VH-VL binders against q9vr94. Designs and how they scored, part 2

Target 1, 124 residues: q9vr94
Amino acid sequence: GVTEEQMWSAGKLMRDVCLPKYPKVSVEVADNIRNGDIPNSKDTNCYINCILEMMQAIKKGKFQLESTLKQMDIMLPDSYKDEYRKGINLCKDSTVGLKNAPNCDPAHALLSCLKNNIKVFVFP
Key: E = the ipSAE of ESMFold2; O = the ipSAE of OpenDDE; V2 = 0.75 times the mean of E and O plus 0.25 times the DockQ between their complexes.

## First folded at step 1 (VH-VL)

Design ax5 (framework fv_axatilimab)
Fold by ESMFold2-Fast, scan of step 1:
Structure ax5 (fold): chain C 124 residues (1-124), chain A 120 residues (1-120), chain B 107 residues (1-107)
Amino acid sequence: as target 1 above (124 residues)
Amino acid sequence: EVTLKESGPALVKPTQTLTLTCTFSGFSLSTSGMGVGWIRQPPGKALEWLANIYWDDDKYYNPSLKNRLTISKDTSKNQVVLTMTNMDPVDTATYYCAHSRYLYGYFDYWGQGTMVTVSS
Amino acid sequence: DIQMTQSPSSLSASVGDRVTITCLASQDISNYLAWYQQKPGKAPKLLIYAASSLQSGVPSRFSGSGSGTDYTLTISSLQPEDFATYYCQQYDSYPLTFGGGTKVEIK
């Protein structure tokens, strides 16, 4: 497992790549998403999608179960893993039937599901 | 330079199936993010979007016409094909194909258009 | 579906005039709006994307503005080659939808 400091450092790298691609997503809005206040709009959903693609949790709007489980082991502190394993299992079907273009609906569905099902929610 | 050109029949009888081919150059549908859409315009009327296809074979259809439309691609030939069933005189229009990119559905390069008249 | 309403449907103008065309979306489209120019017998040509970004090669007299549901295309000083029909298009959600068009005619 990584330390919380290492987890947040990796998160900062992903935010630094993705946030400039979505200039309509303010730092305040990104901070709110980090804290689990997740709006449903094209810009915020596609910002979330950018992060989730860097995590290899989503590819072309499709949830990647095996990849997500591997990345969880790499990116999260050991104390987070039981909650995230539970959340991933509860949310593995959250993207089914949703179209990625143009609103990145799968990314919103996945992150919202995870936030609602895990106690130690973290996002970049 | 990106170029697209439509081809197909100029005259179709009511109830027949229309097949149009878009042949393009300057980009490939093997390249991530690339797509092609079809748009039509009846004489003197507005533009109406029909369908898009993307490099990964993801397809989008206008819901009002979805049961009549099929879009497909042949990446090796640089071609996209639109098929529309049960043609009616109201489907008389100029049909365009155009280049588009995934997630952003505006059209930056257009074919010249091909006029399709539906009459008995 | 997102309805796109253009106004006016037609206007008459003289060379050198400032022309403004409006496009109203039935819901917030977050600046995912493109503008096209179409001359008689020709395919549409992209002028503006993302509400205000000028396509490469398009003259600077064309500009787009607006946010939310209300957008405008402005031609600051109309030239003879600008007499055409103009269309807006939203790409916030599928199905992609176009406005009804605005014909800019010689006065």
Scores: ipSAE 0.006, ipTM 0.610, lowest interface PAE 12.0, mean pLDDT 90

Design ax6 (framework fv_axatilimab)
Fold by ESMFold2-Fast, scan of step 1:
Structure ax6 (fold): chain C 124 residues (1-124), chain A 121 residues (1-121), chain B 107 residues (1-107)
Amino acid sequence: as target 1 above (124 residues)
Amino acid sequence: EVTLKESGPALVKPTQTLTLTCTFSGFSLSTYGVGVGWIRQPPGKALEWLANIYWDDDKYYNPSLKNRLTISKDTSKNQVVLTMTNMDPVDTATYYCARMGDYYSLYFDYWGQGTMVTVSS
Amino acid sequence: DIQMTQSPSSLSASVGDRVTITCLASQGISYYLAWYQQKPGKAPKLLIYAASSLQSGVPSRFSGSGSGTDYTLTISSLQPEDFATYYCQQSYDTPWTFGGGTKVEIK
C-alpha cells in the first residue's frame, strides 16, 4: 500500500487542479469539506465532482463502482482499505436517479454517504 | 467552425405565441458540459437572459418570464427551440441564441446573428 | 436578483487612449463575471471570462480585473475597431444578469 503521506500528496495534486476552477469555493470551505463538513451548493458540489472525476469514482454524474474499488487499492494506505471498501459498498447506489447538471448532485450524495458510513473519512 | 442561427417570424401579434429555432453546427449538444441559451435585446436597451438548456436536458428560465417560456432541444437535428406565450409590444427585441462551451463555462462564447421580432398589430 | 451597474453609461475617447469601464454587483459574485463587446447591428462577442481570463483570439490590449462586487474592464490603447458597447454579465446566480452597457464613442 501507499503511505498516508503519499495519499495526502495525491490529494493535494487533485485539489491544486480543481480548487482554482471554482472561485466561489474558498480554501476555508475546501478545508471544511476535507474534514467532512459538506455544504450542499452548486459550486461546492461541482468542486467535489471535479475531485471525484480525477479519482475516477464518477463519470458523467454516474458512480463507477469497479473503477472506485481499483483506485481505492492504489490511492489508500492498507489500514484504510477495509473501512473504505465497506463505505463504498454501502454507498454504491447513492447517485442512482440523480441529475448531474447543474448542481452536481451525484457528487454531493456520494461524498455525504461516504462521510456518514466511514469512521476514518479523508478527502483532498 | 462553430455557428448558430436563429429563425422564426419577424412579426407577431399581441397575445400570440412566439416560436424561435436555433440551428447550430460545429458542436453537439450531446457533448458533456455543453449548453445553449437564449438572450434578447430590445431596441436601444441592455441584454436580457431568457433561458438555458444543457446536454443532459436540464433547463433554466428567467423567473420573471418562466410562466411564458419553454425551451427544448433536438440533438439529432442540432436544434434548440424557445417558445414564449402571450406576446406583448414590450417583447419587441432582437433574439439571440448562444453556446455555453462546457459545463464550467458559465458564459456565451459563440452567438448567432440574432433575429428581430416585432410585436405589433 | 443580482443587479449589475455599469459606469459610465457612455464615454468619448480617442484612438490610443486608456479606457476603463466598471461593473458593480449588488452582492459578491466571486469572479463569475464575463465581459462582452457589441458593435452596432452585430451580436455580442465574448472578450473576458472568469473576471480576468482573456478569450482566445481577443487582442491583449483588453484586460479584466476585480473581486467581490467590483470589476473593471480595461482597454490599454484604444483602436478604431474598439468603438462599441461593452456589457458585463454575472453567472453567480440565476437569473443571469447583464449590466446596462457602456457605449465607447469616438471623440
Scores: ipSAE 0.006, ipTM 0.558, lowest interface PAE 14.2, mean pLDDT 87

Design ax7 (framework fv_axatilimab)
Fold by ESMFold2-Fast, scan of step 1:
Structure ax7 (fold): chain C 124 residues (1-124), chain A 121 residues (1-121), chain B 107 residues (1-107)
Amino acid sequence: as target 1 above (124 residues)
Amino acid sequence: EVTLKESGPALVKPTQTLTLTCTFSGFSLSTYGVGVGWIRQPPGKALEWLANIYWDDDKYYNPSLKNRLTISKDTSKNQVVLTMTNMDPVDTATYYCAHRLEYYGSGFDYWGQGTMVTVSS
Amino acid sequence: DIQMTQSPSSLSASVGDRVTITCLASQGISYYLAWYQQKPGKAPKLLIYAASSLQSGVPSRFSGSGSGTDYTLTISSLQPEDFATYYCQQSYDTPWTFGGGTKVEIK
């Protein structure tokens, strides 16, 4: 694996791309999402979707299981991997039926599921 | 074992349309996350990415060539086809098809041998 | 379009040497960087993906590092089969762009 510093460095770049696209999402709200306080609104959901698409975890509103497992191996420190593999498998159906839902609903469903099933939650 | 092989004409006249076929084995383009791309290399020059198609028919094109390029797949035949219109001598290159997975930081992990296309009158 | 500047364009080295090749992106590419090896008359071979992950079957003397805009490929102890041209490639944004290549030649 990578170090935590490398993980957060990659996260910063994703946030720097995505946050400016959603000006209604304040830095404070983005920091709260990073810590697992995930509101359900169009702007925050689409901000989350932007980051998850950069991670190749969501494509066209559909969760990408194999891609997400590979991302985990690349981008997370070794100590995170067993818990994230478990959480990802528990959440693999969280976006089913939401592909074309408005307000970036699949992104909210996936991230909320992961937060509820992972003890050491991280997000950019 | 994953294998890819390019086929098409070795000689093309200026203004003609080039059609290249990539035939592969060892994977299916119906498999989740799988993609196939086209890359070319003029003699003695650097690699240039042309186009990519994924399992879900999602297509990407080099914008500088987008009006000339069409990529398509036939999953039942294990083939990806690239069409390039209005060929010019500057398009003389070895053309490769290559496999990739749709994931963070991925690269092209298996390549065909390449097919040399010369554009000349 | 993201420009990839690769340095040096060529270098001469001896077997056993440590070789480093650099790749500079015109903007941050968040580890969306791959390294390839190409021998004369052959297709490129993937060495490194996601900036630092070693491709299956590639010798451990190859390593990748870097972040943001600045990336390096290192060959810790050059072998005879390593004389080749090396390319970096970003896949952060389309078009996916390659560096100009670095030719590693016998000294």
Scores: ipSAE 0.006, ipTM 0.563, lowest interface PAE 12.4, mean pLDDT 87

Design ax8 (framework fv_axatilimab; at its last look DockQ between E and O 0.09; V2 from the best seeds 0.00; counts 0 for: pae E 11.5 > 2, grease 19.8 > 18.9, SAP .5 > .496, off the site)
Fold by ESMFold2-Fast, scan of step 1:
Parts: structure tokens; C-alpha cells; sequence
Structure ax8 (fold): chain C 124 residues (1-124), chain A 122 residues (1-122), chain B 107 residues (1-107)
């Protein structure tokens, strides 16, 4: 498994790529999202979508169950895996019926579902 | 300090098998997430990806060459070996090995070997 | 396979010029893009990864931008040492593919 240091290092890379592309999302707002305070707006939702696409959890607004489970095994410390596996399974239908353009609604739905169903929630 | 160096024959006859070895230092293929890939470049042409191997022995091949390529590693020797069967003059190229720093979402090659020129001619 | 089309195939520019090179993917690649510099007779060198992240040791005059299918490499003030061919590469799907290259010649 990966260490927490390796997990956060990967998260920093994703944030460094995605945050500059959404200048209306401040560092403070991104820090709030990291801690599970997830607003519902076009800019924050599309920032979240950028990160979830880098994680291979969403593709074209559609949740990727098998890819997400595989990436979870690669990206998370072993101690996080049971909780995340449970939360991912509970949230697998969260993006169904939602349009990606223009508001990135699937990304908001998925991340909000995960936050509500995972006790040890982490996000870049 | 990361270094990679390719070695193998400079001349190969048509139908023969090419074997190239990448020897590296400054990192280990036992490190979680690390990989090594092979890329080639015919004279005056673009770069073409051939194959990757990762710390966990997971392997990926270019489908256009899949039946001709084999990639393997010897972690204790810090070596990755590429074998390509049934060589043809169109396979004449400079062959590079390069490091993939982490198996995640933006696969890229951060350090490259100097390359080894392989000419396929009778 | 994802095709990567670079434009232009070659250009000539003067020292101090702003140079932009474009890379078009045949489908969306979600920032899974790297840029490399190759000088004559030498191995490629990584400049940019994840579309916009500057590799350590690379001069700040190099920058990457773009999203979806459209990406650009910008050299803000061209130097004599920047004579080279530049390649983009996608890693969104296998096979990993490179663009055809853009040759930058300094007048």
C-alpha cells in the first residue's frame, strides 16, 4: 500500500493541475472542499470534476465503478480501503441521469455522496 | 541522481530478434508506483511508444506491435529488457528507455537514456 | 487509438519572440498530456506534465495550458538554446501516443 505521505503527494499534483483552471475557486474554498464542505456551483463542481477525472473516477460525466475500485487500491493507504470500498459501492448510481455540461453536476453528486457515506473522507 | 542507459546490437538482420537492455541507477523498480518504458524514433520521424513495465510487473504493449514485443525486468540488477521479434528495415530507429516516476494519472517520462541506434539491414 | 496532431510542423522565430505550439487530441484527454523538448542528436527532455505542471529545473519561460482536446505549449521569450523539436504525448489511454513534432528554428 501507499503511505499517507504518498497519498497527499498525489493529491497535491491533482490540485496543482486543476485549481488554476478555475480561478473563481479560491484556495480557501478548495481547502473547504478538501475538508468535506462542498458548495454546489458551476466553478466548484467543475474543479471537483477535473480532479475526479484525473483519479479516473469519472469519464464524460459518468461514474467508473471498476476503475474507481482499482484506483482506490492504488491511491489509498490500506487502513482507508474498507471504508472507501463501502462508500464507493453505496454511491455507484449517484451520477445516473445527470448531465455533465455545463455545470458538472455528476462530480458534485458523486463527491457529496462519498462525503455523506465515508467517515475518513479525504480529497485533494 | 537518476540515469538510464540502453545497450544492444547496432546492426540486426531482417527476420532476427532484437534484444535491448536498459540499465539504470538512482531508483529501484521495487519502489511503489515506479515504471520504465521503451520509446523508439526512426531517423527524421516522430517518437513512438513501445511498452511499459511497472514495479508490480504489470506490462503494457503498443497494440500495433503486440505480437512482436516482450518486456521484462530484473529488479535486483536494475535492468529492464525489451525483445522484438522478426525485425524489418522499417524498424530501424533510435531506441530509448525512460523512467515513469509514478503509476497514477499523468503518465510521463521524466528521465531518458541517451538512446541506442539500431539499424536493420542485410 | 488517440491521434495527437501538432501545429505547426515547423516554425522560425527570433530570440525574444513568444512562441506557441498547439496539440490537438482526437478525443478528450482530461489533462493527461506531457510536453518534451528534443535537441538534434539527443534524447527528449520532459518540460511539462499534467498539461500545465512545470518539471523541476525547466526554465519558467515554458508553460503549458489547455483542456479537453486542445493544448498549447508557450515559450514566452525564445532563447538560442530553445532550438529543438517539441513533442506532446497523451497518457489518457493505451497506446500512449505522441504528436508529430514541431521544429522550432531560431532565425
Amino acid sequence: as target 1 above (124 residues)
Amino acid sequence: EVTLKESGPALVKPTQTLTLTCTFSGFSLSTYGVGVGWIRQPPGKALEWLANIYWDDDKYYNPSLKNRLTISKDTSKNQVVLTMTNMDPVDTATYYCARIPYYDFSGYFDYWGQGTMVTVSS
Amino acid sequence: DIQMTQSPSSLSASVGDRVTITCLASQGISYYLAWYQQKPGKAPKLLIYAASSLQSGVPSRFSGSGSGTDYTLTISSLQPEDFATYYCQQSYDTPWTFGGGTKVEIK
Scores: ipSAE 0.000, ipTM 0.558, lowest interface PAE 14.9, mean pLDDT 88
Fold by OpenDDE, look of step 2:
Formats: C-alpha cells, sequence, structure tokens
Structure ax8 (fold): chain C 124 residues (1-124), chain A 122 residues (1-122), chain B 107 residues (1-107)
C-alpha cells in the first residue's frame, strides 16, 4: 500500500485541479471539508463532485462502487482500507434518486455518508 | 478550436459492416472527463444515440444495437472508430460524432461533426 | 428506456413571438436534459444543458426550465435565424434518448 504521505500528496494534486474550477470555494472551506465539515451549497458540492470524480467514486452523479473500491485500494494506506471498505459499502445507495445538476447533490450525499460511516475520515 | 469530422463510406451493402472514423482536434481523449459519442439521424427523422467512449476507455452502447456496435479510440491519432455490423437499409442515416465535455456536468454533446451520410442499398 | 415526448411536433410562429417547447420524460431525469437546435442539412447545435444552463455563445433569448419529468425550452422573442427543428435529449440513463423534435416554421 501507499504511505500516508503519498496519500496526502495525491490528494493535494486533486485539490489543485478542482479548487481552481470553483472560485467561490475558498481554501479555508476546502480545508474544512477535508476535516469533515461538509457544507451544503452548489459550489462546495460541485467541488466535492470534482474530487470524487477524479477518485472515480462518482460519475454523472451516480456512485461507482467497484471503481471506488479499486481506487481506494490504490489510494489508501493499508491501515485505512478495511474501514473504508465497510463505509463505502454502507454508502452504496447514497446517491440513488438524487439530482445531479446543477447542485451536485449526489456528491454531497455520498461524502456526507462516508464521513458518517468512517471514523478516520480523509479527503483531499 | 474544437472540431470533429466523420469519415467512412457513403454507400454500404446490406449485411456488410460499416466502419466510421471520427477525427477530432482542439481536445484530447487523454483529458480526464472527456468523451466522444456517435449519433445518427435517418432522413427526416429524429436523432438516435448510438454509443459513447470516454477518456478511460469506458464504453456505452445503445442496447437496441449493442450487439452490432463496437466503439474504440486511438488517443494518439485523435480518432474514434465506430463499427456497425449487418447493415440494413433501415440503418440509412446521417452519422455524427460529437464531443462529450468534462465529466462534471457531462451528458450532452457540445461540439458536433458535420455528419456523414451513409446509405445502405443493394 | 426513457422515452422523451416532445410537443408540439411542429408550430408556426412569427418573428417576435414567444415560443415554448415541452419535453416530457417517461421518468424523472434529474435535470440531465439538453436542448439542441438543428437547421436543414446541418448538425445539431447545443443550446441548453443541465436543463437550464445556457451554452456559451447562445443568445439569451433561449432559456430552459423544468424538473422531474417536465422540461421546457423557451424562446422569448423569436428571431429569423431561429426557424429550425429543436430536440431535447436526456442523459440520465442509457440509452441516451432524444425527443421527436419540434419544427418551428414561419407563420
Amino acid sequence: as target 1 above (124 residues)
Amino acid sequence: EVTLKESGPALVKPTQTLTLTCTFSGFSLSTYGVGVGWIRQPPGKALEWLANIYWDDDKYYNPSLKNRLTISKDTSKNQVVLTMTNMDPVDTATYYCARIPYYDFSGYFDYWGQGTMVTVSS
Amino acid sequence: DIQMTQSPSSLSASVGDRVTITCLASQGISYYLAWYQQKPGKAPKLLIYAASSLQSGVPSRFSGSGSGTDYTLTISSLQPEDFATYYCQQSYDTPWTFGGGTKVEIK
């Protein structure tokens, strides 16, 4: 597995790609999201969507279970994997029935679900 | 500037395989979130979605035609190829390739080729 | 498959008229709806995406609205260059499907 340092490094790359796309999302807000404080607004939701898309966790507002598990296996240290596998499976239906455009509700729902079901929550 | 152009035979005989190539510029299928789709339109009729291919080689087909369709990409050549087997006169249509923009809000075609007319006839 | 019922199939209007085209999906499509304009012998042109987002370069007289299963394209003041056929398209689920089209003709 990857080291924690490698995980955070990869996360930073994703943030660097997504954050500029949403100028209304400040670095402080992004940091709050990273720390598990997840707001509910169009810009922040879609920023989250961008990150989750890059993680191949969500596509067109739909949760990608197999893809997520695969990416999790690649992106996380071994010590994180078991808890994330469980959390991911618990959240597999979190996006069902939600509209994606324009507020990226599925992304918000998915990340919130993951936050609530994973004790050691990490996000870019 | 984004451009797409379809190329292939204008005439195909029944039961033959149609091969169409979409050559594009102004974007790359190596870009995360980008896709290319094929759409056809019989003369005087509505549009019909055929298939999509994305940067990660993910492919989607119209189930009604799935067994007849194959979509592939050559990123280095900026080309997408669509093959359709067992052509029938009912498949006579203008065939378009079009770009699917970034994945965040994708699901539509923002740039289209001019289309290529394909006639299936004996 | 999700069916897109577009209405009317055709309409006659004059320059300056307000034109409304409706697209009804057989099920909820969560704003995954695009509108296209097509002129004879030309490829479709994207007008609206995500139900209400105006594509860059498209005049502001075009607008999209709707939710759930019901969506509408509105041309606030029809211009000479707007006489064409319009299509809606859903991308909520595969296969992506288009409406039957609405031909806007000169009265």
Scores: ipSAE 0.028, ipTM 0.703, lowest interface PAE 4.3, mean pLDDT 92
Fold by ESMFold2, look of step 2:
Structure ax8 (fold): chain C 124 residues (1-124), chain A 122 residues (1-122), chain B 107 residues (1-107)
Amino acid sequence: as target 1 above (124 residues)
Amino acid sequence: EVTLKESGPALVKPTQTLTLTCTFSGFSLSTYGVGVGWIRQPPGKALEWLANIYWDDDKYYNPSLKNRLTISKDTSKNQVVLTMTNMDPVDTATYYCARIPYYDFSGYFDYWGQGTMVTVSS
Amino acid sequence: DIQMTQSPSSLSASVGDRVTITCLASQGISYYLAWYQQKPGKAPKLLIYAASSLQSGVPSRFSGSGSGTDYTLTISSLQPEDFATYYCQQSYDTPWTFGGGTKVEIK
């Protein structure tokens, strides 16, 4: 498992790639999402989608359960993994029926589900 | 029960501006992912997409008509308005508004208004 | 713009026949395809979304299939109420475009 510093450093790299692509998403809004305030708008959802695609958690609107579990083992400290594994499995069907939804809806649905089912919520 | 209804003039002279209003009930444009689109159909011809507007006020126009079209919404009145400038007899058609739902993800129109016939002639 | 070519433009068939209508896109559209039925004097009615998913309330004799550029609407056993014109529509990119229509005439 990685340290917490390594986790946040990897997260910063993902934010640095994705945030410039969505100029209507301010740093303040991105920080709010990181802290679990997940708005439901096209720009914020597509910013979240960019992050989730970099984590290999979502691809073309479909939740990638096996890839997500693998990336969780790589990206999170050992103390986070048990809770995340449970929450990820609870959310395995969160994007079912949403694959081609406009405005990156699958990303919003997945992250919202994870936020609701993981007590120690972290996001880049 | 979801309903949409188009209203506007039945007869328009060439060069005039057409304004059509879509009044709907049973859903709100404050709902995430929901949109309303406008489609027209000349008599005996195929359907032609005109414009979409979404809950977040994003707007998409048919590029062949984009300099002539303006779409707007009033969420409090459950209305979407389409304005089309410089009308020509080739624009004679039935005009429909229709709902774009977010629950099925391929960009389609699940409920349609009855349509309003607009004739452009002198 | 993505051009949608429907074939045939019209057909005449008997009750009970299997009817196939084809829609060809000028580029791949990744299942962003809907099918509509339109009866004379009425607005279109959604039949199929996402290429193959049946809209609620639509009879199971209607089905959609295809991938890439080639999509098909099938009516497995034509009924008298299926007299209508059918349209495909892509939503892969704007402008959203419709096929030219297929008029199905019941003998």
Scores: ipSAE 0.008, ipTM 0.560, lowest interface PAE 11.5, mean pLDDT 87
ESMFold2 (binder alone), look of step 2: mean pLDDT 93; pTM 0.951

Design ax9 (framework fv_axatilimab)
Fold by ESMFold2-Fast, scan of step 1:
Structure ax9 (fold): chain C 124 residues (1-124), chain A 123 residues (1-123), chain B 107 residues (1-107)
Amino acid sequence: as target 1 above (124 residues)
Amino acid sequence: EVTLKESGPALVKPTQTLTLTCTFSGFSLSTYGVGVGWIRQPPGKALEWLANIYWDDDKYYNPSLKNRLTISKDTSKNQVVLTMTNMDPVDTATYYCAHTYRDYLFGSYFDYWGQGTMVTVSS
Amino acid sequence: DIQMTQSPSSLSASVGDRVTITCLASQGISYYLAWYQQKPGKAPKLLIYAASSLQSGVPSRFSGSGSGTDYTLTISSLQPEDFATYYCQQSYDTPWTFGGGTKVEIK
């Protein structure tokens, strides 16, 4: 497993790539999302989607279960893994039926589900 | 069990095109995130990355060699092919193919390698 | 391109010694660093990825550390099978680049 410092450094890289693509998402709003305050709007949802695509968790609006479990095993400190494995499995169907929704809705659905089902919620 | 094996000519004349084939087993290039890369090592020198190809046919090339390199895959045959044009004696090296995974968090690392094939470029 | 500088180029050590190999990146690489072991005539073997994560099957005497531009591979108690050349590799930006290698030789 990685350290928490390594996890947050990887998170910073993803934020540095994705946040400039969504200028309507302020640093404060991104910080709120990091802490689990997840608004439902096109800009914030598509920012979240950008991050989740970098994590290999979503591809073309579809959740990638096996990829997500593998990335979790690499990305997260050992102490987070059991809780996240549980949460990911609880949320694996959260994007079903949303592939064609217009506001990056799968990303919002997945992240909101994870926030509601994981005690140790972390996001870039 | 993951295995990879390189095949191709042991001797290439200057200006010719080199074609190397990587044949693998124990994984599929249809699996999300999976890729295969090519790395070379001239005798007594450091490793040099050449190219990667991923499950979605996404391709990456070393910019120093991009005009000379082509990478392709045949998922049904479990093969990845590297072509390098205009060979020169300085291209003499052992050529390896390796399994990789596209990890945007930590980048690409090469966890299983073929044995390597020595390519000598001389007249 | 990101340049990776390894030091030393070679070192002599005895079984039981603590061995330290360093890798310096020309810019910050945010833990996107792997370490490989290569024995003569053999392909490289992955030891460590993400700067400090031990690859499955690799002995716990191998460890990685570092941040930013400065990274270290440590072998806590050198064994006979550890005499080899070691390479670092950054995967932060393309082209992915390797260090020049550090040869660990018997005293």
Scores: ipSAE 0.006, ipTM 0.608, lowest interface PAE 9.4, mean pLDDT 88

Design be1 (framework fv_becotatug)
Fold by ESMFold2-Fast, scan of step 1:
Structure be1 (fold): chain C 124 residues (1-124), chain A 116 residues (1-116), chain B 107 residues (1-107)
Amino acid sequence: as target 1 above (124 residues)
Amino acid sequence: QVQLQESGPGLVKPSETLSLTCTVSGGSISSYYVHWVRQAPGKGLEWLGVIYYSGSTDYNTPFTSRLTISVDTSKNQFSLKLSSVTAADTAVYYCARDYGYWFDYWGQGTLVTVSS
Amino acid sequence: EIVLTQSPDFQSVTPKEKVTITCRASQSIGSYIHWYQQKPDQSPKLLIKYASQSFSGIPSRFSGSGSGTDFTLTINSLEAEDAATYYCQQSYSWPYTFGQGTKLEIK
């Protein structure tokens, strides 16, 4: 697998692309999201959606199970994979029935589910 | 660098199907949406529809019954078919990449004239 | 659908003049507005994303502002190469929509 440093480097690239798109999301708020403190607001949800789309985990507000499992194997250190595999399987239905526009509700639902079911939660 | 290029016949007869291809180079198509936008001569931009590499599509309401957008992942190509064309469909057709809900890269556009 | 209305439709301007173009949305769209420049016989080019953020490589004379329903694109000191049609676009909801365009001509 990748090193933890490589994982965080990839995460930084995703944040550098997505955070400027949401001027109401401060660096402090983004840092809180990274640590699992996830607000439920349109701007923070759509910031999260931007990152999850770059990860190929969500498309048009729909969770992509097969893509997510493949990306997990590429993007995460080996020590994270068992916990994330369990979390992903527990959260595979978290976006069902949710509307994407305008609030990016599926992104919030998916990330919140993952945070609640993963012991070693990481996010860009 | 990502590049998009439209291609297809420049002349289509009324009542026939307009068929265009958008070829993507320089990046993975799985990381963004591709949209089709058209512009009638001297007029503004009109959104037609969007596709994701998985084949998921959404179409603007006026075009739902006539428009089909598809993808060939083996060729990195997106296709647009618009049936039952009339003179009102004469326009420059663009494909454009949507990475973060903006269009950062556009094809050069291809003019399609609907005329008998 | 969200309707975007631009003002003015057309303006003839002198080099070095300050130009302001407005875009008004039919409902609140946060900061989900983007600005494009289109020169004759060319594809549109992204100038400003998310109301106020400059796209890479865009000259500093271009700036954007606004939130909610009212947005502006400003060209601080117009240059001859800025003769073009400018479009706002919203990404708040499907379908994406564009303003009708503002054409700038150099005197």
Scores: ipSAE 0.005, ipTM 0.525, lowest interface PAE 15.8, mean pLDDT 86

Design be10 (framework fv_becotatug)
Fold by ESMFold2-Fast, scan of step 1:
Structure be10 (fold): chain C 124 residues (1-124), chain A 122 residues (1-122), chain B 107 residues (1-107)
Amino acid sequence: as target 1 above (124 residues)
Amino acid sequence: QVQLQESGPGLVKPSETLSLTCTVSGFSISDYGVHWVRQAPGKGLEWLGVIYHSGSTDYNTPFTSRLTISVDTSKNQFSLKLSSVTAADTAVYYCARDLRYYDSSGYAFDIWGQGTLVTVSS
Amino acid sequence: EIVLTQSPDFQSVTPKEKVTITCRASQSIGDYIHWYQQKPDQSPKLLIKYASQSFSGIPSRFSGSGSGTDFTLTINSLEAEDAATYYCHQSYDLPYTFGQGTKLEIK
C-alpha cells in the first residue's frame, strides 16, 4: 500500500491534468466534489469522468470492475481498501444503461454511488 | 503462529443474546477484514457479516436487526453479538480472515478459527 | 443474492479416480469464486482462490477452472485424505454466499 500523503499527491496530479480541461469547474466546486458534494451537470460530470478514466475505473462510459480493483490496490492506503472494495462491489452496476455522451452520466452515477456507500470517501 | 480462536458460552437460552469473541494472534487486526460464518449441525456454511479494518461493518440481511460485530484493538479481539436467539441459531460459529488485495487477492478466507458450537435450548 | 448450486451433492469414489465438482452461479461473477475443503470436525480450509489460483501448500492434484457462471474444482487422482465436504464461495457481491456443499466419501 501507499501512505495517505502519497494517495493525495497522486490525486493532485490527476486533478492538475483534468481540471484545466473543464474551465467551468471552479477550484471551489472541485474541492466540494473531493469532499463528496457532487453536482449533476455536464461540466462537473465530465471532469469526474476525466479523473475516473485516469484511474482506469471507466472506459468509454463503462465501469471496469477488474481494472478498478487492481488500481485501488495500487493507489489507496491499506486502511481504505476493504471499504472501497465493498463500495465498488455495491456500485458495479451503477453505470449500466447510461449514455456517456454528452453529459458523462456514468461518471456521475458511479461517484455518487460510491459516496453514498463508502464511509471513508476520497476523491482527487 | 497466525491463529483465530473463538470462545464464548456453549449454551444460550431462547430470547437471550449470543456473545462470542474471536481472539487473533500473529497478525494486526488493523490490516485485515474479519468475517463471521456459521454452520448448523449437518448443514452448510452461512455468511453472517464482516468488520473491515476501518471499523465499518456489513451484515447479511436476515441478521441486520439482531447482529453486532465489533473490534477491540487493545485486546486483539473481535466480538459477535446476536440478540433474540432461537433454536434456528444453533450452529458452529467461525471467525475467518479475508486475504487482502496486496501481494495476494482478497475476499477469500485464508485463516479460520477452530469454530465454537453454540446450542440454543431451554 | 447470488445463489451457488453445486453438483453433485454426494459422491462415493475410489482412490486414484479423477473427481470433478461443479459450482454454478445464478449470475455472472467473473472469477470471484473460492473453494474450501472441510474435513469432519474441522474448520474449512482454502484450496483455490479466484477460480484457478492454488492457495499456498495445496497439493497439485487440486485445480480450479471456470469464469462467469460455471466453475469446476478437479481432483486429478483422489487420495484417502480427500474425504471431505467441498464448498464454493462467491465474493463478487454482498451478501457473500456459499454453495450447498459436495460430500466426497472414499470406498
Scores: ipSAE 0.000, ipTM 0.529, lowest interface PAE 15.7, mean pLDDT 85

